# VH-VL binders against Protein FAN (NSMAF), part 9

Target 1, 98 residues: Protein FAN (NSMAF), of Homo sapiens (Human) (q92636r189to286)
Amino acid sequence: NISEKLHMECKAEMVTPLVTNPGHVCITDTNLYFQPLNGYPKPVVQITLQDVRRIYKRRHGLMPLGLEVFCTEDDLCSDIYLKFYEPQDRDDLYFYIA

## First folded at step 21 (VH-VL)

Design w2 (from u3 with light chain S30N)
Fold by ESMFold2, fold request of step 22:
Structure w2 (fold): chain C 98 residues (1-98), chain A 122 residues (1-122), chain B 106 residues (1-106)
Amino acid sequence: as target 1 above (98 residues)
Amino acid sequence: EVQLVESGGGLVQPGGSLRLSCAASGFTFSSYYMNWVRQAPGKGLEWVSAISGSGGSTYYADSVKGRFTISRDNSKNTLYLQMNSLRAEDTAVYYCAKGYDEVGDTYEFDYWGQGTMVTVSS
Amino acid sequence: DIQMTQSPSSLSASVGDRVTITCRASERINEYLNWYQQKPGKAPKLLIYYASSLQSGVPSRFSGSGSGTDFTLTISSLQPEDFATYYCQQDWRYITFGQGTRLEIK
C-alpha cells in the first residue's frame, strides 16, 4: 500500500510463554513484521517502529540471539520477543530499531 | 560472598574416569549457567562445558563431546563433571565458573573456584 | 570457531607505566569480549566485560576499548600487584579465550 524501504529480512522464532513459532522477520523504514512459516494462514505481527519505547537484547544459551521489543513504557510483557538463529541478524535488526 | 570449591581431581590412567564436583554458595545457584573451564600446565584457558540453571540445556567443547557429561544437583548446590575415556591432553586444572544469569546478554565468568588438578598419564 | 589472538605474548614494564594489551578476533564479535587477570597459582579474575564495562571492585586504572575484531586492555598506571597473565574471551558464539599475555614488572 504505502511504499516502504526494506532494510533486512531473516529467519527467526517468535517466543511466547508456551511455544516458539518459526517464521520470517522483515524490517522496513517504518515497520517490523513477523510472519510464521507453518504452511497455513496465521496473523502477521506488525510493529510500527515509531511506537517502540523499549528494546532489550537477550541471550539464549551460549549465543546472544534474543530481542525483546516493547511499545509501552511500563508493561512487563513485551509486544514481541524474537529469537534469531544468527547473532549478527539480531544485532542488525536492533540497529534498525534503536 | 560467592564461593565455588572444586574437588575430585587426581591421577588417572589413559582411558580412565573421574568425577569432579563443585560446591557453590553465596548466590542462588539455580538461577545461573555453570561452567567448567580448564587450563593445561603452562597453557591458556579452555572452556569445556556449560549447563543451564535448571539443568535442561548442556553444552560441550568439541574436544570433550561424547566423553564428558556435565550435570548439577540444585538441591545440593553442586555442579558435576563426569569425565570418561580420559586422554593425556585432558591433563589440566579444572575450574568451576559462574556464568550467565539467564536475563542479560553477556556471558562473562564473574566468579571462579580455585581449581582441581586432573593428571592423565601412564 | 572464533580464534582469539593476543599481542604481545609477553612484555615487561615499570611501575607507573601505561600498558596496553591487544586482542584480535578471527571474525566480527561486535562488543562481546571480556578480560581476565590471572596470577600464578590462582584462578582468573574478571576485569572487564562487554568490551569496556568495568567489573565491580576492579581498580579504575583498568579500562577496555574496541569493537568488531580489535580490542585493547589498558592499565593507566601500572602497580606492583598487576604482575599477571591477562586473557581475553569472546562470548559472541560459544566461548573461546585468547592464548594469554604475560605482564612482568621490571
Scores: ipSAE 0.742, ipTM 0.907, lowest interface PAE 0.9, mean pLDDT 92
Fold by OpenDDE, fold request of step 22:
Structure w2 (fold): chain C 98 residues (1-98), chain A 122 residues (1-122), chain B 106 residues (1-106)
Amino acid sequence: as target 1 above (98 residues)
Amino acid sequence: EVQLVESGGGLVQPGGSLRLSCAASGFTFSSYYMNWVRQAPGKGLEWVSAISGSGGSTYYADSVKGRFTISRDNSKNTLYLQMNSLRAEDTAVYYCAKGYDEVGDTYEFDYWGQGTMVTVSS
Amino acid sequence: DIQMTQSPSSLSASVGDRVTITCRASERINEYLNWYQQKPGKAPKLLIYYASSLQSGVPSRFSGSGSGTDFTLTISSLQPEDFATYYCQQDWRYITFGQGTRLEIK
């Protein structure tokens, strides 16, 4: 939606039990987007920020690189785990969601 | 009560090897990252190595990479540090320290052993 | 690597004094900063984690503050048992410690 105000975008990975997909994260004033490079599970994963139920900071090894986002959506695929390459990107994204 | 007890320290010649152990009790050992932190005589603290709860991930300071190997035996609640190609600058008290669990976000060392002294000298 | 620089390296104080130790990170580490106390011949003891969270069992006279690059450990009223060396430690990118601050009796 071109009417959305872009807050930030960065590279990240979406981690699922079966696969980790690299892609791009984009957050606006209304939505969180993840675009996997391989188009899986879909070309764009969209989460309405209003649907976010809770978000947790997670650590990967010796760096704080993870975010676990839970939504009110009944579809389990709406819950996503994002692993960032830079911890500041993680915290910046958290700031806009939380 | 959480307890960490290091052992295996001693005197070794440069180029020699030594294996340290840390016996853990009082917590679910396999759920936590474990660490080695050393302190040269009269100097500050230096993180040496870390290992994940499962042992699947290991991390090393650049100063010991390629020479030291961290490992663990969760069935024995024991942490190890295999030290090869030892140098004089490796002389230090070596502490094992409890790290974070797999669901945490911060990494503080809330429990430490008493330390074991390693002296590398000809 | 992230370098942690403490200030001062040493200081003298008296019982009852308010003591402040500073820790500066070479880059922004947000709140991922911990403080430890170490007495001679003993292992370090965790005092503060995540910049300002007091570790269980630690006296309330200890407090931590700061975010980003500059952090402070404060002892509101120094007790005899507080004379020791204090270290800051970052866990933002791997793990590094400050060089330590030795707090001795004046």
Scores: ipSAE 0.865, ipTM 0.946, lowest interface PAE 0.4, mean pLDDT 95

